# VH-VL binders against Protein ULTRAPETALA 1 (ULT1): the designs that were tried, part 4

Target 1, 237 residues: Protein ULTRAPETALA 1 (ULT1), of Arabidopsis thaliana (Mouse-ear cress) (q8gza8)
Amino acid sequence: MANNEGEMQCGSMLFKQEELQEMSGVNVGGDYVEVMCGCTSHRYGDAVARLRVFPTGDLEITCECTPGCDEDKLTPAAFEKHSGRETARKWKNNVWVIIGGEKVPLSKTVLLKYYNESSKKCSRSNRSQGAKVCHRDEFVGCNDCGKERRFRLRSRDECRLHHNAMGDPNWKCSDFPYDKITCEEEEERGSRKVYRGCTRSPSCKGCTSCVCFGCELCRFSECTCQTCVDFTSNVKA

## First folded at step 3 (VH-VL; framework fv_prolgolimab)

Design d13 (from p11 with heavy chain S31D Y102F)
Fold by ESMFold2-Fast, scan of step 3:
Structure d13 (fold): chain C 237 residues (1-237), chain A 121 residues (1-121), chain B 106 residues (1-106)
Amino acid sequence: as target 1 above (237 residues)
Amino acid sequence: QVQLVQSGGGLVQPGGSLRLSCAASGFTFSDYAMYWVRQVPGKGLEWVSAISGSGGSTYYADSVKGRFAISRVNAKNTMYLQMNSLRAEDTAVYYCAKTYYFDSSEAFDIWGQGTLVTVSS
Amino acid sequence: QPVLTQPLSVSVALGQTARITCGGNNIGSQNVHWYQQKPGQAPVLVIYRDSNRPSGIPERFSGSNSGNTATLTISRAQAGDEADYYCQVWDTSTVVFGTGTKLTVL
């Protein structure tokens, strides 16, 4: 468990080997653990996918339900809806992983360890507003290898790291806090870019280059969505 | 207007076979998963089987796996339950049912009238 | 197999409030649906997804679901509410019904 909100960890340290032993599709990444997951709709059958668990408590799903499905970086709730459970809103029970050959709901697994801890902290701080995952990624070019590196702006610390990288003309991806995310990582270089604005306000265009704490041009002052509130909060505190 | 009309059923000897039919009207049949639920007289409801809208996926309760086969013919708006190797404990009223919201809620909003199946010598 | 436990019977006086419980481990993480069944008839959906009422179901029927217990509440009970009541959840790829509760209106 993280000592504080936003503490960084390697994927190999997220769970004990015994906890993952019987799960299908286990892959350990630089800052995540990946497993096979799915969601069953009787109308459409099984939608299969890959679930990535991050130390921040973030959960990202890449859908593999059919050849040619391009859904990437889905939240579990969005994946539940995508798989045909449009009005269910019970993804902790409806998204499953395979353990010992059986479908086991996420709510009965250790995979929600970091999500649950993150949620408890957010409930104490922002009960009425809630804390949302920011569906905003930015990319910074490495001066050593020329590759673009993904900054997932899900926590104050991650936003600060991105801001610092943008302010450093000699920034290198080897200075990234995840020790296994290096210039050789094809996944990060080729990563799909996500929407940089907010999803709740069509008038909020976001920052196209970076999230800049000191830049008035990057301020999202007209938007009250969670993403823009998070940006404003991170700038102030 | 939305309606499920059942047929088949009756008395059958242990080890025998029987096929139930459920005819649908008033909705786009192929958009909905369809279900069989049974009830032993005087007892509770027990889910038996389900079939996807396309018919490509089927699901069964452990008690009937290997003996029952669910199928559908969307062109005829009809679902079937083929029951083989029948046992005394299969004696029940069998209901067909459709889900609410294209399978997303898994609540059964429309039920057939029920068909009694009695397995006895 | 997940088991949804209901009381075998509940009695309520005419005009009073009946509460029927459905117990299950972490049932609050699941959508709970409720059915009413009168003798010789097919079940009728009275509550879906924890607390929603289908068209035609009186407002005196309501539902809640949290933790390990879901509850069907019938206020201002009427003689016509005498029936068996079943809760139901979705368990990954299977459907699970509660053990059923017979409601008697005195």
Scores: ipSAE 0.443, ipTM 0.780, lowest interface PAE 3.0, mean pLDDT 77

Design d14 (from p11 with heavy chain S31D D103E)
Fold by ESMFold2-Fast, scan of step 3:
Structure d14 (fold): chain C 237 residues (1-237), chain A 121 residues (1-121), chain B 106 residues (1-106)
Amino acid sequence: as target 1 above (237 residues)
Amino acid sequence: QVQLVQSGGGLVQPGGSLRLSCAASGFTFSDYAMYWVRQVPGKGLEWVSAISGSGGSTYYADSVKGRFAISRVNAKNTMYLQMNSLRAEDTAVYYCAKTYYYESSEAFDIWGQGTLVTVSS
Amino acid sequence: QPVLTQPLSVSVALGQTARITCGGNNIGSQNVHWYQQKPGQAPVLVIYRDSNRPSGIPERFSGSNSGNTATLTISRAQAGDEADYYCQVWDTSTVVFGTGTKLTVL
């Protein structure tokens, strides 16, 4: 009835019925529209999920890939990574919905309407900077104990900590922030001394959300197992 | 060491069937998506089909949907392309290819030697 | 299926820089890969994910991808660079190749 924005921004008001008519898995909630979505990795096949679109422009994905999978409230970028497309960083093109039985990328749908409105407001046109985000593990030698400390480059803060450590010739792991992984951690010792290759699972043991490419467990240049040889020969500069 | 060796090409009449094979060695076959790409002699590359590492998902170009079937037997390190209802337009060199190592790249780093399929009456 | 448009042919003088373009609507939102193919041979990957070189590919080969155009650049062209070149993208669940470009080194 009224043009009251809060009351009119319920799920049924986000999109016209015609815009959702041929989409698969449509479920209209109080303040969101939910649809079936997915992301294709030829290695792993189709990962299917549910996408929720909010009037704020927020996009939230709940994965349905396996029974008991508790990957919930993922961003589209995180879902792209979970699906096996970690290095692509092209989620607007790689995450799709089903329209008329066809896979249609999000970039070609109305579902990005509120996301685009929100991003225009917050964008400062510095995409050149965002495109350079590092998502691999790096190691820096401790000047005190001689062991290497792992930097999981999954956030700007971790990348900054690594940058600072690399610039310090007297860097010691004891000077690292409180939540660090130390040179004495069993995981660090095990990964460097006894591991003979990477797992073939969607997630690498080198970090909680890493798939098995770009991880340090696969990148030992001195390791002669087929997995390490394959990785080194294919990504070597 | 990493190799793809193809077989099964030949001459077939329109409406006939043919099966191509691609034998892999030197890498963990089940970890990689596998592809078929064809090329009419003197013309460009055309993607034909893809199969996931487990074999649970298959993909086809519109020109071959319903006529071609891709499959793999990971225990034998071998991929197949079953081609049915062949047309003169299917005449091409068929390549099998593997994806680049564990990257979300969908690029092909290793290719088979190619197998000529000729469809003519 | 979308079409990736390449020039039919490109000529470059020995030692000069060749540029081969791959045109596609919003191709900058996709990863572009490049292949070199010599007569009677299978294609060889020369650039993957826009700008990365596989091991064994000379540094003279580089790539870029932005907006509606991806570009393969071959600096200090050599006679051995004569070949057909194809760009390739992944479109949702399908693979799309460019129309191909014949490079001639004069």
Scores: ipSAE 0.226, ipTM 0.630, lowest interface PAE 4.8, mean pLDDT 75

Design d15 (from p11 with heavy chain S31D A107P)
Fold by ESMFold2-Fast, scan of step 3:
Structure d15 (fold): chain C 237 residues (1-237), chain A 121 residues (1-121), chain B 106 residues (1-106)
Amino acid sequence: as target 1 above (237 residues)
Amino acid sequence: QVQLVQSGGGLVQPGGSLRLSCAASGFTFSDYAMYWVRQVPGKGLEWVSAISGSGGSTYYADSVKGRFAISRVNAKNTMYLQMNSLRAEDTAVYYCAKTYYYDSSEPFDIWGQGTLVTVSS
Amino acid sequence: QPVLTQPLSVSVALGQTARITCGGNNIGSQNVHWYQQKPGQAPVLVIYRDSNRPSGIPERFSGSNSGNTATLTISRAQAGDEADYYCQVWDTSTVVFGTGTKLTVL
C-alpha cells in the first residue's frame, strides 16, 4: 500500500520485532527506533551513545551521559571522528551496536536499511549533508553576580581559561576574557550545535572535572592539578 | 628518528613466564596507542594486544586473554608484554608497532625489529 | 574466526604486472593497508588507506579497494619485490591481517 501524505511512519513499523530482539538499548519512538551504539578507538577506548534510525534514512547519534547532550545530534561520521577515528571516514564499519552482547558494525545490521534506500534515490542530498562539529561548551558560576558564564572550548587557550576558572573558588565573571556573543553572530548560531560534555566518556557529566580524558584540547601536560597529573602519569582518575 | 627497539625474548618452558620490552624514540609516546603483533615462523601475522596512550584501556586477542598483560611506562617511553602460562603455540616472533597517526584507522608505519619467543621443553 | 583471504602465492615475470587480492565481505567499506615482509625482517608499509603510498615507496606500487576485494598492484616487477605481502583492516576493537601472499619474481 502507498503512503498517505501527512502520516508519519510509526517507529514500531520500521523493523520486525525479531530483527531487534537481541539488540541492546532498544526504544521504539513515534517515528524512530533507538538502540545503544558506540565507536572504539584504541587511543581512547569505547565511546558509548544512542543511535536513532528514521524512516527518511537519517541517522542521529545522541549522548545520554551529560546534561544537554540529549538535545544535540551527531551524524555517524561526526561521532566516528570525535571518538578517535579522525581520518577513517568509514563510519558504517566503525560505529557498532550491541547484538547478543557483541559489538556488531552498522554495515552488518538491518539498521542501515532506510539509509541505503535514501542513498539510492538521492545521491546529491547525501553529498550535501554535513555536520559542523564543535568541541563543547562549559559553564562556570560567578561568585559575584551568581550567574553562570559560558566558556566555548574551541581552542587550547579557551580550554586553559576554563581549566583555570574551575580551579578558582573565587572566580568572578569580571575576569571573563570573552565578549558577550549574541544569537546574530556566526559563533553563537554555530554553538547551538555544540555538545556539552564528552561523548568519548559515558561517565562524563558535563565535564565537572577541568579535563576531559582523551581530548587533546583539554589535556595540559604542564598542569599540576591532580586530574592533569593523573592523565600525564598514565593513571586513570 | 622515529624508532621502536625491542628486547627480551628467548627460550622458556611450557607454563613459564617471560616479559618483552619495546622502547620508543622520536615521537610523543603517550599520544599513541601501542600494539603487539606476533608471527609463528613461516606463518602469517596475528594481532596480540593493544594499549591506549594513557594505559587506561587494554585490549587482547581471545587466544591470549587471561594469560598476557600489556602495560606501558610513558615517563620511560617503554611498553611491555608480560606473558604468563606460556604454551607451545605461543612460539613466535613478537613485534611492537605504532600507528602512522593518532587514531586507530591508520596503518602501522613503524615496527620494532622483532623478538623471538620459543616455548619448548 | 573470519580472516581476510589472500592467495597463498602469486608468480610474476620480471617487468610484468603482479596483482595480489585481499577478499572480505564489504571490504570496500573499510580502510585497507598493505605490508611487505622480506625474510628475517619486520613488515614494511607499502600502501595505506586503500590507495595511498608512503614516502619512499616506488610509484610501481598502487592499491584499490571496492566491493568484496582489495587489490595490491605491482607494475614492472623487480627481483627485489619478491616477498610476503599482507593486507590489514581494523574491525571494531581488533586488528585483522590477511592470510598473506608469497610473491615470486621469475
Scores: ipSAE 0.190, ipTM 0.624, lowest interface PAE 5.2, mean pLDDT 76

Design k1 (from a5 with light chain N31Y)
Fold by ESMFold2-Fast, scan of step 3:
Structure k1 (fold): chain C 237 residues (1-237), chain A 121 residues (1-121), chain B 106 residues (1-106)
Amino acid sequence: as target 1 above (237 residues)
Amino acid sequence: QVQLVQSGGGLVQPGGSLRLSCAASGFTFSSYAMYWVRQVPGKGLEWVSAISGSGGYTYYADSVKGRFAISRVNAKNTMYLQMNSLRAEDTAVYYCAKTYYYDSSEAFDIWGQGTLVTVSS
Amino acid sequence: QPVLTQPLSVSVALGQTARITCGGNNIGSQYVHWYQQKPGQAPVLVIYRDSNRPSGIPERFSGSNSGNTATLTISRAQAGDEADYYCQVWDTSTVVFGTGTKLTVL
């Protein structure tokens, strides 16, 4: 419908108006159509983003979880991994758009029209390696008060502190090194839109205390826990 | 030893309410999404609900949406399913389950023993 | 919610190979997990993510998944393999189970 003010570029010709009218977040650019998209991990919830569809069949995702970061041009596969999903190979099912208020996987939408056409002719796979691995904030419960405390996992040192806290059944607020958090402080709840997860390797075994099983940032060669030992062994194999 | 122990089932009239409990031990409870799956005696498995590790995100099958509420108290290593406005078709054995440790939205490696819920006039 | 179709029953002779299928539209684009359930017991995970075995599951159990069909294969069938078997996928934000297959070992 005509509540649009000024869409005259070739992007407006990629799809019929009726094909887009029930999709959320539709914006038409010069050579692309942009829609709201997301990927659900039951552990971490919904990661929401913007998907741009190009006539070449290229798909680019800008994640709203990390505003202004270097990860602006993610492939759907990279976005799937950062949302907390194990593998990038299922992104056609796992990345969704909103149609009529419902999550609809990309594989059931018209948005893959140009991707499917170009992929029939031996695609040039996975070019998106500009994206950096970043970790979604993790939370560890205090043994004394039961309140969750935030670990930001932005550096190897922060990952080490989280790794140690997860392995310590007696971890408490006073063990938090950055400030003087006590059991009297309010429970911390993070905005999961600000941070993204990382990829995990299915070949790495692991332990219940480690959250980023296949990520080198969260694995320590000096650590004797099963997760770190298995990661090191699998890398050497 | 990783295990899930359930309680709270029973007989209830249509329109009534019940709360199921699932107590976890042997793993870092807050790191895992937790699930409820039900099974009518002699029939197949049906997913009911899921809750994120933090409890901030909840998911429901269409058949129970608006009537059931999943929750968890990580400090107590316990998950709950509050069942309201119960119907005869909700009669089933209810299982709690945790996902395999490599991914939050994957296979269920550990299951509770099951709790029978009977909705009958 | 997608529907996953399994045969109601499959019979296999001792020592032979049983194959249980799970049919679903484009199921090869999803991870498929398989569960064994014996009477009066909770399900037990036997295959995760198409073809991987949890610790304690014998190598006789294997899985595959492509196109519209996933398959659980039980080679060298034993009496103790007699049970109901369910496939399961994660689809977008929901969990879907197959209709279930009763395996009888002759």
Scores: ipSAE 0.364, ipTM 0.721, lowest interface PAE 3.3, mean pLDDT 77

Design k4 (from a5 with heavy chain S52Y)
Fold by ESMFold2-Fast, scan of step 3:
Structure k4 (fold): chain C 237 residues (1-237), chain A 121 residues (1-121), chain B 106 residues (1-106)
Amino acid sequence: as target 1 above (237 residues)
Amino acid sequence: QVQLVQSGGGLVQPGGSLRLSCAASGFTFSSYAMYWVRQVPGKGLEWVSAIYGSGGYTYYADSVKGRFAISRVNAKNTMYLQMNSLRAEDTAVYYCAKTYYYDSSEAFDIWGQGTLVTVSS
Amino acid sequence: QPVLTQPLSVSVALGQTARITCGGNNIGSQNVHWYQQKPGQAPVLVIYRDSNRPSGIPERFSGSNSGNTATLTISRAQAGDEADYYCQVWDTSTVVFGTGTKLTVL
């Protein structure tokens, strides 16, 4: 029903307080837990970054090895390559977090709990069973080439990024926040959005019209755009 | 309506200290890296410091390293620059600025009004 | 370490096209951003990532970046375009601004 419209999973529920207490760089988001992570290469030494763990089992790394690095939303494998370990293919052992002041591989931490659970699904786990969070993938079109780029809208932060992109009439592929993409890159197929809380899923919660702009999760009280103002006015009426 | 409002500037003697504040509104503060940029009167722009959205990573220009400390309180939507052991060459208008993309230091789309800091006897 | 070199000043006649250059070794491989600063005011972003305009910036402003030179182009110059203009890049762990160019509209 509509009773649970706009509810966000609390990141503090992903792990017990005691499991995170000795980890460095802990920050709890709306639907993720973020910690300091890194990867050591023989050529470059330690590359330091931020790791976000989601209840879906998704793992995202934001590079902070260089302040100007625009590498956000790297997979752990992509981060392993980015840090200088191009042939390793063992990110579970090579990407580490700091626990009690020591580097501990991800394979020996609780942080892989949801990743390991989701990996047992084998087939379409994100499409068929991940529908508890009713924010579906959205696409933003490039003003230059017309190609659509994927925004996954799984947290309030990701909804904000999409909201900002939609508010920019001159948005281009070079503005994509998760990766350095040009107009020469191919589109991802849009068929996946059909399986993630669209009109084919009548139980879609958190979307007034099966788009994220219709729910409290995607409305920002600090935003003065017409859509957010209209939402706030209608809720108060 | 995205806005940055600054305070805390003034006149200080060499060796003294000042704390600058930058109050943010109209965006999700914790999602964006924040910056301090200064400008000596009549001269160009010079980067001073950066702090990422979580507050876990801070960066400083070599000229201020060890003397200045950047911080943020996300619950209050405010960033600070603690300036210690001030020198005459630190005299400048100090701007706070927001990155164009979250926790990424590409371009600075929103700037504060600037705060004058004068270090003189 | 890296230096972004801009001409100290550029003059343009009303209605004509102004070009402000930003020189740097292999700058074409980097994203260049441009700021406009009027006297007594904070800088305003006019071009980001080489050639993109923020909302509210007139189409008269455009940018390009290749080889060792990035260029800010202002077509049909207006009196209100008089300002200092700065280019900016990221270099590993620091923000680098250009030396600045004063644009005078005659």
Scores: ipSAE 0.000, ipTM 0.402, lowest interface PAE 19.5, mean pLDDT 75

Design k5 (from a5 with heavy chain E106Y)
Fold by ESMFold2-Fast, scan of step 3:
Structure k5 (fold): chain C 237 residues (1-237), chain A 121 residues (1-121), chain B 106 residues (1-106)
Amino acid sequence: as target 1 above (237 residues)
Amino acid sequence: QVQLVQSGGGLVQPGGSLRLSCAASGFTFSSYAMYWVRQVPGKGLEWVSAISGSGGYTYYADSVKGRFAISRVNAKNTMYLQMNSLRAEDTAVYYCAKTYYYDSSYAFDIWGQGTLVTVSS
Amino acid sequence: QPVLTQPLSVSVALGQTARITCGGNNIGSQNVHWYQQKPGQAPVLVIYRDSNRPSGIPERFSGSNSGNTATLTISRAQAGDEADYYCQVWDTSTVVFGTGTKLTVL
């Protein structure tokens, strides 16, 4: 069977099939699309890797430059430096993917769609303009004890951590990123509520503020009803 | 031996409810997204719903959105379809299915045997 | 949503070649899968990604996909090939099946 078959269907919604058809190394994960990528330096030549694109706009690279290389979860900028371009600040042009057998810079591909949409500035006076805002609570169930742990989606990093936890069928309390917590800890007050919403935001109508920027992968991104705000992980009773 | 065994179904009145079950064996259940596809007797196949491996993401065809709820309990290797507010046009054989990734695309490689749901006045 | 149009029925003589088409706008840019369904049974995958066969499917089954038409080809047709055949594609966030074709082996 193919590795990483988990929630791979969700990733197929990030890009249309025709947009990925000629790209090399396409693999669709639970909440991401993976493709072969690389970066060329004059000193070291081609460093090849795998690029994962997430609906939040996050980009992660696992380096495959040499057998045994353990660099994982690199940003594109960090991968650019790792590949031998230590002073470069042009990863959108220097990191490439293979399309139709040719190296094509990321800046000329559809792969930056969600990244570009998520990169808009946000201020107190215009937080609802342009970029989608992640500002509500979601919950992830522990595979060991079944208790739900609260993830407060206020930043891109926090949304990424929530998406990573949701994609991990073996997620447990010890994997909680914000505190050292065990299955012995009780659920936070209100963590098993019927609906989710923004904390202390009078202008927020729940799903009118998306947690997943630029796509329909997150089932609640288009919803204004109770069913869509009832976002749950696979929780054991 | 990979297989999906379905249960539930039967005759219900319009406005009624039914829950279908799909029990999986022979593969790591939590690693695969699961699907429901229905077929009106003598007619073609129609996609109904999908659920991610973790259960964190669910999808519905417009014709059933708000009435049907897909769920799964990975510890029991079982997926469910809760059907509420049933209508005569929901009368169909319901299949559960899993997909397999074939390099650049997914296809339904394993199907359950099907469960007949009849909604009559 | 895209509509995948198949002929209602196709007849083929025993031992001859049957061709079942699946029409859709720019379907050649999509991966097409084909399923065989016999009366009272669940569908069975016979072709995935345009032209590839799963293990256990005879070499008599082949596929092609270009432009606006995908085709399932069954060479040296046998009585056991009588079934309904469905093409299928992924369209953004949904699953689209063809209208189905009844194959009769004469």
Scores: ipSAE 0.000, ipTM 0.406, lowest interface PAE 18.9, mean pLDDT 74

Design k6 (from a5 with light chain N31Y S93Y)
Fold by ESMFold2-Fast, scan of step 3:
Structure k6 (fold): chain C 237 residues (1-237), chain A 121 residues (1-121), chain B 106 residues (1-106)
Amino acid sequence: as target 1 above (237 residues)
Amino acid sequence: QVQLVQSGGGLVQPGGSLRLSCAASGFTFSSYAMYWVRQVPGKGLEWVSAISGSGGYTYYADSVKGRFAISRVNAKNTMYLQMNSLRAEDTAVYYCAKTYYYDSSEAFDIWGQGTLVTVSS
Amino acid sequence: QPVLTQPLSVSVALGQTARITCGGNNIGSQYVHWYQQKPGQAPVLVIYRDSNRPSGIPERFSGSNSGNTATLTISRAQAGDEADYYCQVWDTYTVVFGTGTKLTVL
């Protein structure tokens, strides 16, 4: 179908449509792709769940193993234990998805693409310290007065608020999520050129994700940090 | 201005067919998932079908699977609902709707005006 | 497949706070969206992703979602808030709407 690389897409930026075609339970989100997954244990049989794959390499599982199971946002390793494989540390082989009606381990699918890239770039100390996932400032122009308002992208939720504003062609100052402002308030001191971007350095190592939710429209297109380069290369390949 | 304009409703006999149209303007049509939602007069909202921005993924409510087909022609900024083997219980006002984000699991921020479909003899 | 249960009707006095609930098993793990519908009109989005307001929706509309219950809160209720309200989630490859609540402003 029609490809608009610079425009918002329904998860097609994470994987090619043909890569997902045979998989069961596909739901395409803005910042994730969701598929049916499961894990089989000798004692309890199949535990079925939903797996979400994020461009950061994060993997989240919501369990559907029994009616009323309230486990959500499990890591694949936690899901492996939850499903009855308490001693195993081989979730890449033990968690499966359905492709063409057959159980296929995650290790043999494209779903680990971003996880593998993330694992190569991140140290264990950065993960254990809860490193910030976003670190840049972006600006959104008011449709009424033309003034630019600053969005400080420091958390996943803040990036979603920016994405929301960028997707609204009629965005105005009264829609600013952090304060009640009007078109009468002056722009922040300084210019977009001074404050925009991940760092003042050509190289950025502090950001675990410099792209907003798999959306090229919201991505800082001039960002040359390794995370943005890797994301774009993996999507286009 | 972002808007959805619907057409194609009317009276049809049981077992008959109708095609509804939803014409979009004011946004990049191919970037957003689109939905059909129906409402029996005096009753609540019921989801009917959804289609991804590219048209590569389609979803249907169990009550219409095998009878209804959702499609879109992005070059024409138009979405369709082909309704076959219509039953009396399909009588409803049909709305088309656009997702708020490009994400297909998102809220519906813009709705069409609604098209009445009456299935009776 | 799953049902989202709302009270059939809620009454609120002018200027007071109305609360409309949406009950569903583990609904707190899903994004909940809320719509307002007046007679003869298409629905209008008033809350998306549990607690966010679209442009043009007054700040007296707010939402929350945790455990098995999502709640739409309308503070300082006005006559113009009288309408049917529907919650909505995306659940297992389908879209599910709540049963709907008629809000009466006394």
Scores: ipSAE 0.000, ipTM 0.404, lowest interface PAE 16.6, mean pLDDT 75

